# Designs tried in a protein design chat: VHH binders against Kynurenine formamidase (BNA7). Part 26

Target 1, 268 residues: Kynurenine formamidase (BNA7), of Scheffersomyces stipitis (a3ggu3)
Amino acid sequence: MSEKIVFYGKEQLQRIRIFNYSESNDKTLIVLHGGGWRDPRNSYNDFEDMANYILEEKKATNINIIGIDYRLSPFIKHPVHLIDVLTAFRYILENYKTGQLSIVGHSVGATLLLEILNYVEIIQTGLEQLETSEPSIEELQTLFDFISKNLTFKTMYFLDGIYDVRALLEEYPSYDFFVKSAFVSTVAIEEASQLSWKQHNEAFKIAVDKYEILHSLEDELLSLNQPKLFAKYLQDRKIECSFRTGNWGEHEQVYRSQAVSEHVLQNM
Below, E stands for the ipSAE of ESMFold2; O stands for the ipSAE of OpenDDE; V2 stands for 0.75 times the mean of E and O plus 0.25 times the DockQ between their complexes.

## First folded at step 21 (VHH; framework vhh_surovatamig_d1)

Design bb4 (from aa4 with S101N; at its last look DockQ between E and O 0.84; V2 from the best seeds 0.00; counts 0 for: pae O 3.0 > 2)
Fold by OpenDDE, look of step 21:
Structure bb4 (fold): chain B 268 residues (1-268), chain A 121 residues (1-121)
Amino acid sequence: as target 1 above (268 residues)
Amino acid sequence: EVQLVESGGGLVQPGGSLRLSCAASGFTFDEYYMTWVRQAPGKGLEWVAVINYDGEKTDYVDSVKGRFTISRDNAKKSLYLQMNSLRAEDTAVYYCAKWGNWKERTWFDHRGQGTLVTVSS
């Protein structure tokens, strides 16, 4: 694997790992890691096994694979993670030929995928809660304009994701410790995803051809409640989605699962 | 075996300063975020400060912002907490700990025996 690390921002964690790239490739898989917004042990490296399976075992070298890192809490708060991801997207799209773009998000990575679908509203509300002017309005608008014009996905894979942070805390009150490290207020938590919105009902802002929800039955940290909530959310909006379950290991094993990798590859 | 040994606590008057130290062993120190937590009499554990791998980034609980400074020396495998402008409310046992993860469902893992800080006139 021709591996390269490239920075899309000034910060140490604003970086991408290119597992494989060729200008002649017509497909790109982006991978987003989880880690409860704060675990530095999670990174684009989480998807090394997936990349190896696709590129080395299956010899699918016609697929670009790019992992994205983003800044982590508690040093930053929502929605800065999302802003980093969007910044990374812009960087990737400006510098690489992606072709058809698919994306896998694990855990909080899946949360970020969901957030991307309404990134404007989520970021605006989040920044309001942060009471920060960084990034500048102008910079943010530029980013938004770029994303709206250039970002589309063939398939989004939501892997053992968190889709309703509020519901998560209701089900798992003890998770408050890491949620608080990432969110500055209860309002920020509620506005973190579309599922817990009180006032917003905006359509998705990103074109996506296919939604794939995956959840390991062996996940010890997240029950089926989260993916069920998300599936229902999509259903209620007449958005087709695939909801798949399997024994793909514990929470931190699922993204290493060969079965999951095979599933992603088969749909590429 | 992971070992964390705190030192530097004591009695200090309001407005005074203390510097806590933590000696770490039994793990790769520079591969972990480190944190100070404290427990006041009759209260639960409270997160105080966190520092990333290389010390470039820090965060604090609001009540200590501007007064406390967390730092580390990776070569010495040591963590520090400079506490200035101490208040009565800062009275607690202070623990050095590894930054926790959400899987473990804790702010920290592996804390030391703690060092008592008493702020009193």
Scores: ipSAE 0.030, ipTM 0.484, lowest interface PAE 3.0, mean pLDDT 91
Fold by ESMFold2, look of step 21:
Order: structure tokens, then sequence, then C-alpha cells
Structure bb4 (fold): chain B 268 residues (1-268), chain A 121 residues (1-121)
């Protein structure tokens, strides 16, 4: 497994790690970490055990694995994390031959996966809440045009995720400390809470063949309410998904589970 | 064990200044973000400021922006908070803290015993 680090922007956290790459591989797994938008000890290295399981223990061939880091709060605010992730995807697609693309997102990483599905509205609404001139409208449109034409997924794996921040705070009011670190206002939180915004039945902006919701029964930080809410949202939109649970460890252990890694390997 | 020892608190008049210090031990100081949190009498904890590994990035709660400055000295394993233009609402116990994962259900995974700052005429 490689330690190659490449930067897609000027900031230290605007980086990716290439765990494995060959131009001849026709599948790529992207890994996207969580950590409440704020914890610098969460990074693409969270998935080192998953990468090791796939590449070294199972000796799977024909698979690239690339991890994405993004800038963290409170130094930046929503939707800048998502803009970073999309910028990382543009960099990856411009510089690497990925073949069929799948992605696993853990916790807030799963939040970001859901946000990718409707990224235009999420970013436009989020930027209205920020007092910023960056990115420029032209830069943003260029990014959106690239993403709309080039980004599709075979499988999205949503691992122990947060899917609706407003509902999360209703269940766990004490989580407001990290949510408020990442969002500038209650309006910003509400605008980003896509499951609560059901009045617009618009199709997702990104094509995805399979949606896989995974949640550890041993997760001490998140109940099943979040994944159930997301599964219901997909069902109401007539989108087929799988919803699996298992004894895969605590919140920060689930992405180290061999059972989870095996499921990802078998379905990408 | 992680230890954080604050000092520099005291009584000041409104408009005055104080500099808080924090001596850290029991962990690799320069591998962690550091933070100040405070607790006014009878109230919950409030986050005040954070600083990254090398001090290049800082952020503050809005009520103290422009008045307070967080800094660190990695060679001395020390964290500082320069507090200027102090107001009565800044009265609190101030805690030096090691930035933590949200699984700790608060801003930090360890804090000190605190130092009292009283701003009063």
Amino acid sequence: as target 1 above (268 residues)
Amino acid sequence: EVQLVESGGGLVQPGGSLRLSCAASGFTFDEYYMTWVRQAPGKGLEWVAVINYDGEKTDYVDSVKGRFTISRDNAKKSLYLQMNSLRAEDTAVYYCAKWGNWKERTWFDHRGQGTLVTVSS
C-alpha cells in the first residue's frame, strides 16, 4: 500500500492519498472520512485497514483505492467541505484513469455523499449564508459543469452516517457543539437538511447504480434513526437501496471491520 | 497522563487585559490542536478559541473576535490566551483543553482545572 500524497489545492488538507493505482485497473474505490467536520485525527488514513484488507489480505486485483481529505471546521464552514470534495474529484478524474467508480463515506463522510447527490442546490444555498467572494461564480460554474458531465458511481456505501442534521439535533441536542462549528446559522443547517426538504421532488444530479446503507448495531454515537430516515427517503423516491446492520464495532471501529471491508470488496 | 495547568487569571477592571498561560505535559503537544473553553458562573461550557498544530490557523467565538488572541509555543509545550478589552461578560473560569473528537460530546478530550478571570468594576 502506497503512502503517496497529492494536493488538489493550496491548503494542507486539500490532499488525497493514493493507496493503490495502476492505469490498467478498471475499478476505483474512493474513501471519505468523517470526524464531525472538525477532527484532524480523522483523515483518509481511517480507511487504512480497509485498504489493507482488500489489497494485502484478500490480494484483490484490478482495484485502485484513493482517499480524500478536505478542509475542516471551524476554520472553514459548510458548504466549503463539499466544494473541497468536488474539487478533489475533478483533480482525480483529470489526472487518473479510474474506470468504474465506487465510494464509501463514514459518518460525516456519508453526509457528504448525500450532499454530492444534490450538490448544486446545497452549495448555492450554503454560499448564500456565507459572506464570501470565493469561489467566484465562474469558478463554481466551471466545477459544476465538470462534475455533471464526468462524475457517476457504481456503488455508494453510506457507513454509520448522518443524513439529516436537523433530525440529528432533535435526537441529540448536545451534538450542537460540532454542528454549530461547521454551519454559520440555523438557516444554513435547515437548508442543508435535505431529508427535511421534501417539497421539491427533483431527481439527483449524480447517477448512482446502487445505494448501500450500512450501520453497526454497536455504534455508541448514532442510533438507527438516521439510516432509517435515509432509507425511507430513498424508498419514497422509488430508489432501490439495501440496508444492512451487523456487529461491526463502535463508531470509530466500523470502518476497521473485516466484515464491512469484505462487503465493500464484493459489491464494488 | 495528560496534564494541562492554567495560570494568569485574576481580577481586572473592564477594558483591562490579562494573559492566560497553560503548561502541557503527558502527550505530544505539537500533534494536537489546542483550545480554550470557559464557564461563566452557573452556566455551561462555552468554546472560546482554537489553534492548529503550528499556529497558522486560529478561530474564535464571535463575542471575543478582535479582543482575544490564542497562541502556542511548541518548544515550551505551552498555550496562551491574550485577552484585551475585557468586559463583564468575560467573567468565567477559563480552561486550557486538548481538541478532541466529537465522540467526546464536547470540544475536547482533556481539560485542566481552570483559572478564574473576574472582570468587575
Scores: ipSAE 0.539, ipTM 0.819, lowest interface PAE 2.4, mean pLDDT 91
ESMFold2 (binder alone), look of step 21: mean pLDDT 82; pTM 0.833

## First folded at step 22 (VHH; framework vhh_surovatamig_d1)

Design cc1 (from x2 with R98T; at its last look DockQ between E and O 0.92; V2 from the best seeds 0.00; counts 0 for: pae E 3.7 > 2)
Fold by ESMFold2, look of step 22:
Structure cc1 (fold): chain B 268 residues (1-268), chain A 121 residues (1-121)
Amino acid sequence: as target 1 above (268 residues)
Amino acid sequence: EVQLVESGGGLVQPGGSLRLSCAASGFTFDEYYMTWVRQAPGKGLEWVAVINQDGEKTDYVDSVKGRFTISRDNAKKSLYLQMNSLRAEDTAVYYCATYGSWKERTWFDYRGQGTLVTVSS
């Protein structure tokens, strides 16, 4: 596997890792790490075992694997993590022939996947909470125009995710410390991931063929409440999803599970 | 063995200044965000400030912004907190700490024994 690192922006964490790439490959898997928006020890390298399983143990062909890093709190706040992820996607789609695109998001990475589905409102509302000159309105519109025309997914895999931050804090009040690190206000929290309280009448802004919800029964940090909330949200919108559980290790081990990697490989 | 040793605490009048120091050993200091947290008598831990690996990015709790400055010297494996315009509510034990994983449900993975700062007339 490759250790190639490419930067999509000027900040150190605005980078991607190319685990494998050929322009003749028909499929690309993007991997998106978690770490509570804040942990610098989480990175695209969290998925090194998944990439190794797919590329070296199973010797799968026709598959690119690219991991995305993004800037972390507390030095930036929501929605900047999401803006970085979308900027990374623009970079990838402008510079690489990806074929059919699928994505795995773990923990907060799954939060970011959910946010991608309605990125325009989430970013605009989040930026209203910040007083920043970047990105400019023109830069943001250019990014949105590109994403709306070019980003679609075959499969989104939501792995041991956080989907409703307010519900998370009700269940685990002690998690407030990392949530406050990532959001400037209670309003910002409510606007970013109000899965249970806000009904959008509009269709999702990103086309996705298949939604896969995966959650380890051994996860010590997150109960099944979060994935059940997300599954209900999709069901209320008449969107079919797969919801799977298994003994795939603790929260920071689930993305190292061969069973999870095999499921991802088989459903791309 | 990870060790973090704070120094520089003491008694100071309101409006005064102190500089806290922290000597680090037993880990690759340059690869960690570092933080100061504090605990007032009878209260829980409160985050004060954080600094990234190379020191170019910092952040502070609102109550100390403009008064406190976090810094680091990676060559000396040391973390600092310059505390100006001290107030009675700054009275606490101050801990030097690594910036913790969210899975520990707190602000740090490792912390020192602390140094007491008392702000009183």
Scores: ipSAE 0.338, ipTM 0.702, lowest interface PAE 3.7, mean pLDDT 89
Fold by OpenDDE, look of step 22:
Structure cc1 (fold): chain B 268 residues (1-268), chain A 121 residues (1-121)
Amino acid sequence: as target 1 above (268 residues)
Amino acid sequence: EVQLVESGGGLVQPGGSLRLSCAASGFTFDEYYMTWVRQAPGKGLEWVAVINQDGEKTDYVDSVKGRFTISRDNAKKSLYLQMNSLRAEDTAVYYCATYGSWKERTWFDYRGQGTLVTVSS
């Protein structure tokens, strides 16, 4: 498998892995890893098996595949992870012909996907809590303008995701260790969770044609409560989504599942 | 086998300084975030400091900010904690640990036997 690593920022983790690319390809799959905002053992490499299945087993070489890394906690806090992901999107869109764009997010990657849907408010409120001046308002506005004009998705795939951090902590209080690493306050947690927003936001800011929620029944870390909450959230807003379950391995195996890869490929 | 061996603990007066060391073996040291955690008498385990792979980034629990410094030497597979301006509340067993993954549901994956730091007049 031909691979190339390219940096979209100055930091070591602000990088993308190009699993496959051709300017003639009309489809691109972006993959976003999890790891509880902080595990350096999780990266775009998590999706190597998925990429191999698509490119080598299925011979679907007409699909671009790009993995995104982002800076990790505790050295950075929400919403800096999201800002990195958006910065990566901008970089990708400015430098590559993506065609129809789909994206897979695993675990916290799925969280980030959800955040992307309302990225302006989430980032603004997050930065307010973080009390940081970086990036500058001007830089951020430039990024926002670019994203609003250029970013759209055909399909978002949410794999064993975290969709409500507050609800997660209620169900699994012991998970506070990685949540605290990523968030500066309980207020930050609440404001980052779209599902807990009291305000009925009628529309996402990013256009997405299809929502695919996948959850492994063998996931030992996340119960069906999370995907059910997300599905309900979408349903309440009259947004159509697919919610699928299967025996696709444990939490860190689901993104390696051939069945999951096949599903992603078939729905691109 | 992963091994982490702490040293440098002892008795010190308030306002004093100690430097803890940790010798690591049995894993690729430079690929892991490392952390110091501590457990005070009658209290739970808390993280104290964390450092990334290349040592360029660090973070600290608020109570030790400005007083403690975490560092590492990847060539020596060693982790350090410089503790200055020690306080009675810093009394604890200090553990060297790999920074834990979320999947392990803990602050650390592996930790050493610990070294006792006692701050007392």
Scores: ipSAE 0.159, ipTM 0.605, lowest interface PAE 2.2, mean pLDDT 91
ESMFold2 (binder alone), look of step 22: mean pLDDT 81; pTM 0.820

Design cc2 (from bb2 with E31S; at its last look DockQ between E and O 0.91; V2 from the best seeds 0.00; counts 0 for: pae E 3.8 > 2)
Fold by ESMFold2, look of step 22:
Structure cc2 (fold): chain B 268 residues (1-268), chain A 121 residues (1-121)
Amino acid sequence: as target 1 above (268 residues)
Amino acid sequence: EVQLVESGGGLVQPGGSLRLSCAASGFTFDSYYMTWVRQAPGKGLEWVAVINYDGEKTDYVDSVKGRFTISRDNAKKSLYLQMNSLRAEDTAVYYCATWGSWKERTWFDHRGQGTLVTVSS
């Protein structure tokens, strides 16, 4: 497995890891870690076992695997994590021939996947809450133009994710500590929650062929309420999705499960 | 084996200053973000400040911005909180802590015993 690290920005966490790459591969799996927007112990290396399973144990061919790191709270706030992820995608698409893309997002990584689907509104409303002049309007529009023209996914895998922050805090009031480290205000939290308080009838900004929702029954931090909310959200929009559960370990073990890795391999 | 020992608390008049110190041992100090949290009498824990591995980045709860400064000395395995322009509302036990995983459902993984800061006339 490769430990090649490339930077898409000037900050230490604005980096990607190339687990495997060849120009001749026609599929690329992107992996996107969680950690509550704040835990520096979570990184693209969370997916080392998944990459090893696919590349070394199953010896799958024709697949690139690239992991994305992004800056963490509280030093940056929503929507800057999402801006970093989109910037990483621009870097990847400008510098690598990726073929067909699929992506796995775990926990907050799954939150970021959901946010990618409506990134323009999410970023614009989030930046208004930050009262910042960076990125400039021109820089942001250039990024949006690139993403709208170039980013599509075969499969999005949403692994043990958070999809509705308001509903999360209703179920787990004690989680307020990490949510407040990532969002500047209650308004920012409410504007970032796509599922429970605003009805959006607009088509998603990113084309995705398949939506796969995965949740471990052994997850000690998140109940099935979150993935059920997301599944209902997709169903209400007449978007077909798969919703799977299994005994795949606790929250920080699910992405190390061979069963999860096999499912990802078979469906990308 | 993880030990965090706070010192520097005490009684101070409004508008005064204190510097809190924290001596760390039993772990690789420069591999952790470090934080100060406080607990006012009869209240829950409140996050105060955080500092990253090398001290390049810091952040603060709004109520202390401009008045408090977090710093660290990795060679001495020490964390500091300079507290200026103290107010009665700053009265609390202050804890030195490692920046916690969200899975522990708290601000920190490990904390010290705390040091009491009382701001009163």
Scores: ipSAE 0.310, ipTM 0.681, lowest interface PAE 3.8, mean pLDDT 89
Fold by OpenDDE, look of step 22:
Order: structure tokens, then C-alpha cells, then sequence
Structure cc2 (fold): chain B 268 residues (1-268), chain A 121 residues (1-121)
């Protein structure tokens, strides 16, 4: 497998891994890892098995595959993770021919996907809580303008995701350890949890053709409560989604599952 | 086998300073974020400080910011915690630990036996 690592920012973790790329390819799969905002052992490398399955086993070399790393807590706090991901998107779109873009998010990666759908408000409110001047308003505006004009997805795949952090903590109070690492306050948590927003935002800011929610029944860390909440959220907004379950391994195995990889490939 | 051995604890007066050390072995030290955690009498474990692979990034619990400094020497496989302006509330057993994984659902994966820090007049 051809491997290339490219930095989209100045920091060590602001990098992408290009699993496969050709300018002639008309499809691109972006993969976004989890790790509770904080686990450096999680990275774009988590999707190596998925990439191998698609490129080597299925011989689908006409698909670009790019993994994104982002800075991790506790050294940074929400919404800086999201800003990194958007910065990565900008970099990818400016430097590569992506064609039709699909994206897989695992765990917190799925959280970030959900956040992307309302990235302006989420970032603005998050930065207000963070009380930081970085990035500058001008830089953010430039990024927002670019994303608004250029970013669209064919399919978003949500793998064993966290979709409501507040609800997560209610169900699993002991998970406060990684949540506190990522968020500066309870208010920040609430404002980041789109599903708990009292404000009926009628439309996502990012165009997505298809929503695929996947959850392993063997996930030992996240129950079906999370994906059910997300599915309901979409349903209430009359957004069509697919919700699928299967025995795809434990939480850190689901992205290695051949069945999951096959599903991703078949729906691209 | 992962081994973490803390040292440097002791009795100190309020306003005093201590430097804790941790000797690591049995794993690739520079491939792990490292952390100090503490447990005060009658209280649960509290995260204190964390440091990334190369020592360029650090973070602290709010109560110790500006007073404590975490550092590491990868060549010596050692972790340090410089504690200045110590307070009575800093009294605790301090543990050196590897930064915890999401999967393990904890602040740390492995920790040492700990070293006691007592701040008292």
C-alpha cells in the first residue's frame, strides 16, 4: 500500500495519511478516527484494515482514501478538534481532486461528523467558552467561507459514534474522565451536543446525500442508546437515514470489520 | 513488565517545594504520554498533570497551574513533577502513570506504587 503523510498544519498531529490517490479517481473516502478526544493511540492508522480491504482485497483502486489526524486533548479543547478537521478538509480540497466525497467517523470521529453539520455555530460557541483568540476571527471566517462553498458529502458513515455527550454521561457517569479532558465546562458540553439543543435548527449547513448509522452489538463501551438518539434526531427533522446493527466486534474492532468495510464500499 | 517507580515525596511546609521523580521500565517510554495523578486522604484519584511524547506539550489541573511543572527525560526514561508553593490541599499520594486509553476508561493505564507528599506546618 502506497503511503504518504502530509501536514495540513504546523503541529505534529495536523496531518493526513494518503492511503491511495489518483487524479483520475472520481471517489474519495475520508476516514476520521476516535479515541475519546485524547487517546494518541488512535489515529488514521485505525483504518488501515479498511483501506486494505477496499484497495487490496476488493481491488477498488479507483477510490481515493485519506485519513485525517487532529490535535488531541487535553492539550487542546473543544472545538479545536473540529477546527483541525475543517482545516484538513480545506487542505484536501485545495490540493487533491476528490470527486464524490464520503466520510467515515468512528466514535468521537462520528461526533465530529455530527458537529461538522453545524460547524459555524458549534465553533463560535465553543470558542466563546474556551476564551481563546486563536485562530483569529479573520482566519475562521476564511475557513468558514471555504467550507460553505466547497464541502459536500455523498455519504456520511457514523460508526459506533457518540452523538450526545450529555446523554452519554448520564448513561455512563464514569466517562467524565475523557469528557473533562476535551471540554472546558458543562456549558461547553451542552453547546456541543446538537441533539440536546433546544433550538430547532431546521437545516444542516453541510449538504449530505446519505446518512449511514452503524453500531456493533458487541460494542462494550457504547450502548444502542447513542445511535437511537441520533436516529430519532434525524427522524424528527425528516432526514432520511439508515440505521444498521451487527456483530462487528468490540468498540475498537468495528472499524476493522470486513463487513463494515464492505458496507462502506458498497454505499460509496 | 511495565514498571513505574516514584520517588521524592516527603514532609514539607506550606510554601515549600518538592520534586518528584519516576523511573520507567518495561515499555517504550517515549511512545507514551505520561501523567501524574494523586489521591488525597479520603478522596478519589485526581488527575494532576500530563505530558506528551517529547515533552513539548503539557497540561495541568487548574488547582496546580502555575505551581507545578511536569517534565520528562526520554533518554533516562524518567518523569518529573516540580511542585512549588505547596499547599495543605496538595497532601496526597502521588502516582506516576501512563496516559489512559479510551478503551480502558481511565486516566491511566499503569501506575506506580506512589510516593507520599505531606504538606503541613
Amino acid sequence: as target 1 above (268 residues)
Amino acid sequence: EVQLVESGGGLVQPGGSLRLSCAASGFTFDSYYMTWVRQAPGKGLEWVAVINYDGEKTDYVDSVKGRFTISRDNAKKSLYLQMNSLRAEDTAVYYCATWGSWKERTWFDHRGQGTLVTVSS
Scores: ipSAE 0.378, ipTM 0.731, lowest interface PAE 1.5, mean pLDDT 92
ESMFold2 (binder alone), look of step 22: mean pLDDT 81; pTM 0.824

Design cc3 (from bb2 with E31S T98V; at its last look DockQ between E and O 0.79; V2 from the best seeds 0.00; counts 0 for: pae E 3.4 > 2, grease 24.7 > 24.2)
Fold by ESMFold2, look of step 22:
Structure cc3 (fold): chain B 268 residues (1-268), chain A 121 residues (1-121)
Amino acid sequence: as target 1 above (268 residues)
Amino acid sequence: EVQLVESGGGLVQPGGSLRLSCAASGFTFDSYYMTWVRQAPGKGLEWVAVINYDGEKTDYVDSVKGRFTISRDNAKKSLYLQMNSLRAEDTAVYYCAVWGSWKERTWFDHRGQGTLVTVSS
């Protein structure tokens, strides 16, 4: 596997890793790490085992694998993580022929996947809370225009995710220590908690063919409540999804599980 | 194995200065954000400061902004806290720590034994 690193911005963490790429491959898997928006030990390298399983152990062909890093809290706050992820996608789509895209997001990576589905509102309301002049309105509009025209997914895999931060804190009040590193206020948390948007009925901004929710029964940090809330959210919108569980290890082991990697390989 | 050893604490008068040091070993030091935390007598643990991989970005609790400076030397695998204009309320055991995982209830996965700073006249 390749250790090629490419930067999509000026900051050290505004980078991607190309695990494998050929212009002739017609499928691309994007991998998006978690780590509570703040843990620098989580990176695109979390998915080395998944990439190794697919490329080296199973000898799969016709598949690109690219991992995305993004800037971390406390030095930046929501929604800047999402802006970075979208900027990475623009870079990837401008510089690589990807074919069909699928994506795996773990933990906060799954949070970011859900946020991509409604990125315009998430970013606009989040930036209002930050009172920042960057990015400029023009820079945002250029990014949004590109994403709306170019980004679609065959499959989104949501792995042991956090889908509603407000509900997370109700279940686990002690998790406020990492949430407060990433959000400037309770209002910012509420505006980012999409499962509470009962008066907003807009269709998702990004086309996705399949939604797959995966959650390890051995996850010691997150109960099934988060994925059940997300599955209900999709069901209420008449969106079909797959919801799978298995014995795939603890929270930081799920993305290293061969069973998870095999499922992703077989279904992308 | 991960080891963090703090030093540089002591007794100082209000308005004085101290520099705390932390020697790190047993891990790839320049791959981690590092942090200082403190525990005042009879109080809980309080976050003080954080620094990223290369020292370009730092952040501080409001009560020490402008008085304390966190820094690191990756070649020496060392973390520092320069404390100026010390006040009685800064009296605490100071811990060097790795900026930790959210999977534990604390802010920090690993910390040293601590070094006592006493500010009194």
Scores: ipSAE 0.305, ipTM 0.669, lowest interface PAE 3.4, mean pLDDT 89
Fold by OpenDDE, look of step 22:
Structure cc3 (fold): chain B 268 residues (1-268), chain A 121 residues (1-121)
Amino acid sequence: as target 1 above (268 residues)
Amino acid sequence: EVQLVESGGGLVQPGGSLRLSCAASGFTFDSYYMTWVRQAPGKGLEWVAVINYDGEKTDYVDSVKGRFTISRDNAKKSLYLQMNSLRAEDTAVYYCAVWGSWKERTWFDHRGQGTLVTVSS
């Protein structure tokens, strides 16, 4: 497998891994890892098996595959992770011909996907809580303008995701350790995603043709409560989604599952 | 086998200083974030400090900010905690540990035997 690592920022973790790329390819799959905002052992490398399945086993070389890394907590806090991901998107779109873009997010990666759908408000409120002036307002505006004009997805795949951090903590109070690493306050947690907002936001800012929610029944860390909450959220807003379950391994195995890879490939 | 061995603890007066050391073996030390945690008498484990791969980034629990400094020497596979302006409330067993994965549902992985720090007049 051809491998190329490229930096979209100045920091070590602001990088992408290009698993496969050709300018002639008309489809691109972006993969976004999890790790509870804080685990450096999670990276774009988590999706190596998926990439191998698609490129080597299925010989689908007409698909670009790009993995994104982002800075991790506790050294940064929400929404800086999201800002990194958006910065990566900008970089990718400016430097590569992506064609139709699909994206897979695992765990916190799925959280970030959900956040992307209302990234302006989420970032603004997050930065307010973070009390930081970085990045500058001008830089953010430039990024926002670019994203609003250029970013669209054919399919978003949510793999064993966290969609409501507040609800997560209610169900699993012991998860406070990694949540606190990523968020500066309870308010930040509540404003981190649409599901926990007190205010009803009716429309996503990013165009997505298809929502695919996947959850492994063998996930030992996340129950079906999270994907059910997300599915209901979409349903209440008359947004069509697919919600699928299967025995695809434990939480850290689901992104390695051949069945999951096959599903992703077939729906691209 | 992952091994972490702490040293440097002892009795110190309030306002004093100590430097803790941790010797790591059995894993690729420079590929992991490292952390110090502590357990005070009758209390649970508390996260104290974390350091990234190359030592360029650090973070601390609020109660020790400005007083404690975490550092590492990857060539020596060692982790350090410089503790200045020690307070009675800093009394605890201090553990060196690998920065924990979310999967493990803890702040840390593979903590050592710990070293006792007692701050008392």
Scores: ipSAE 0.482, ipTM 0.776, lowest interface PAE 1.2, mean pLDDT 93
ESMFold2 (binder alone), look of step 22: mean pLDDT 83; pTM 0.851

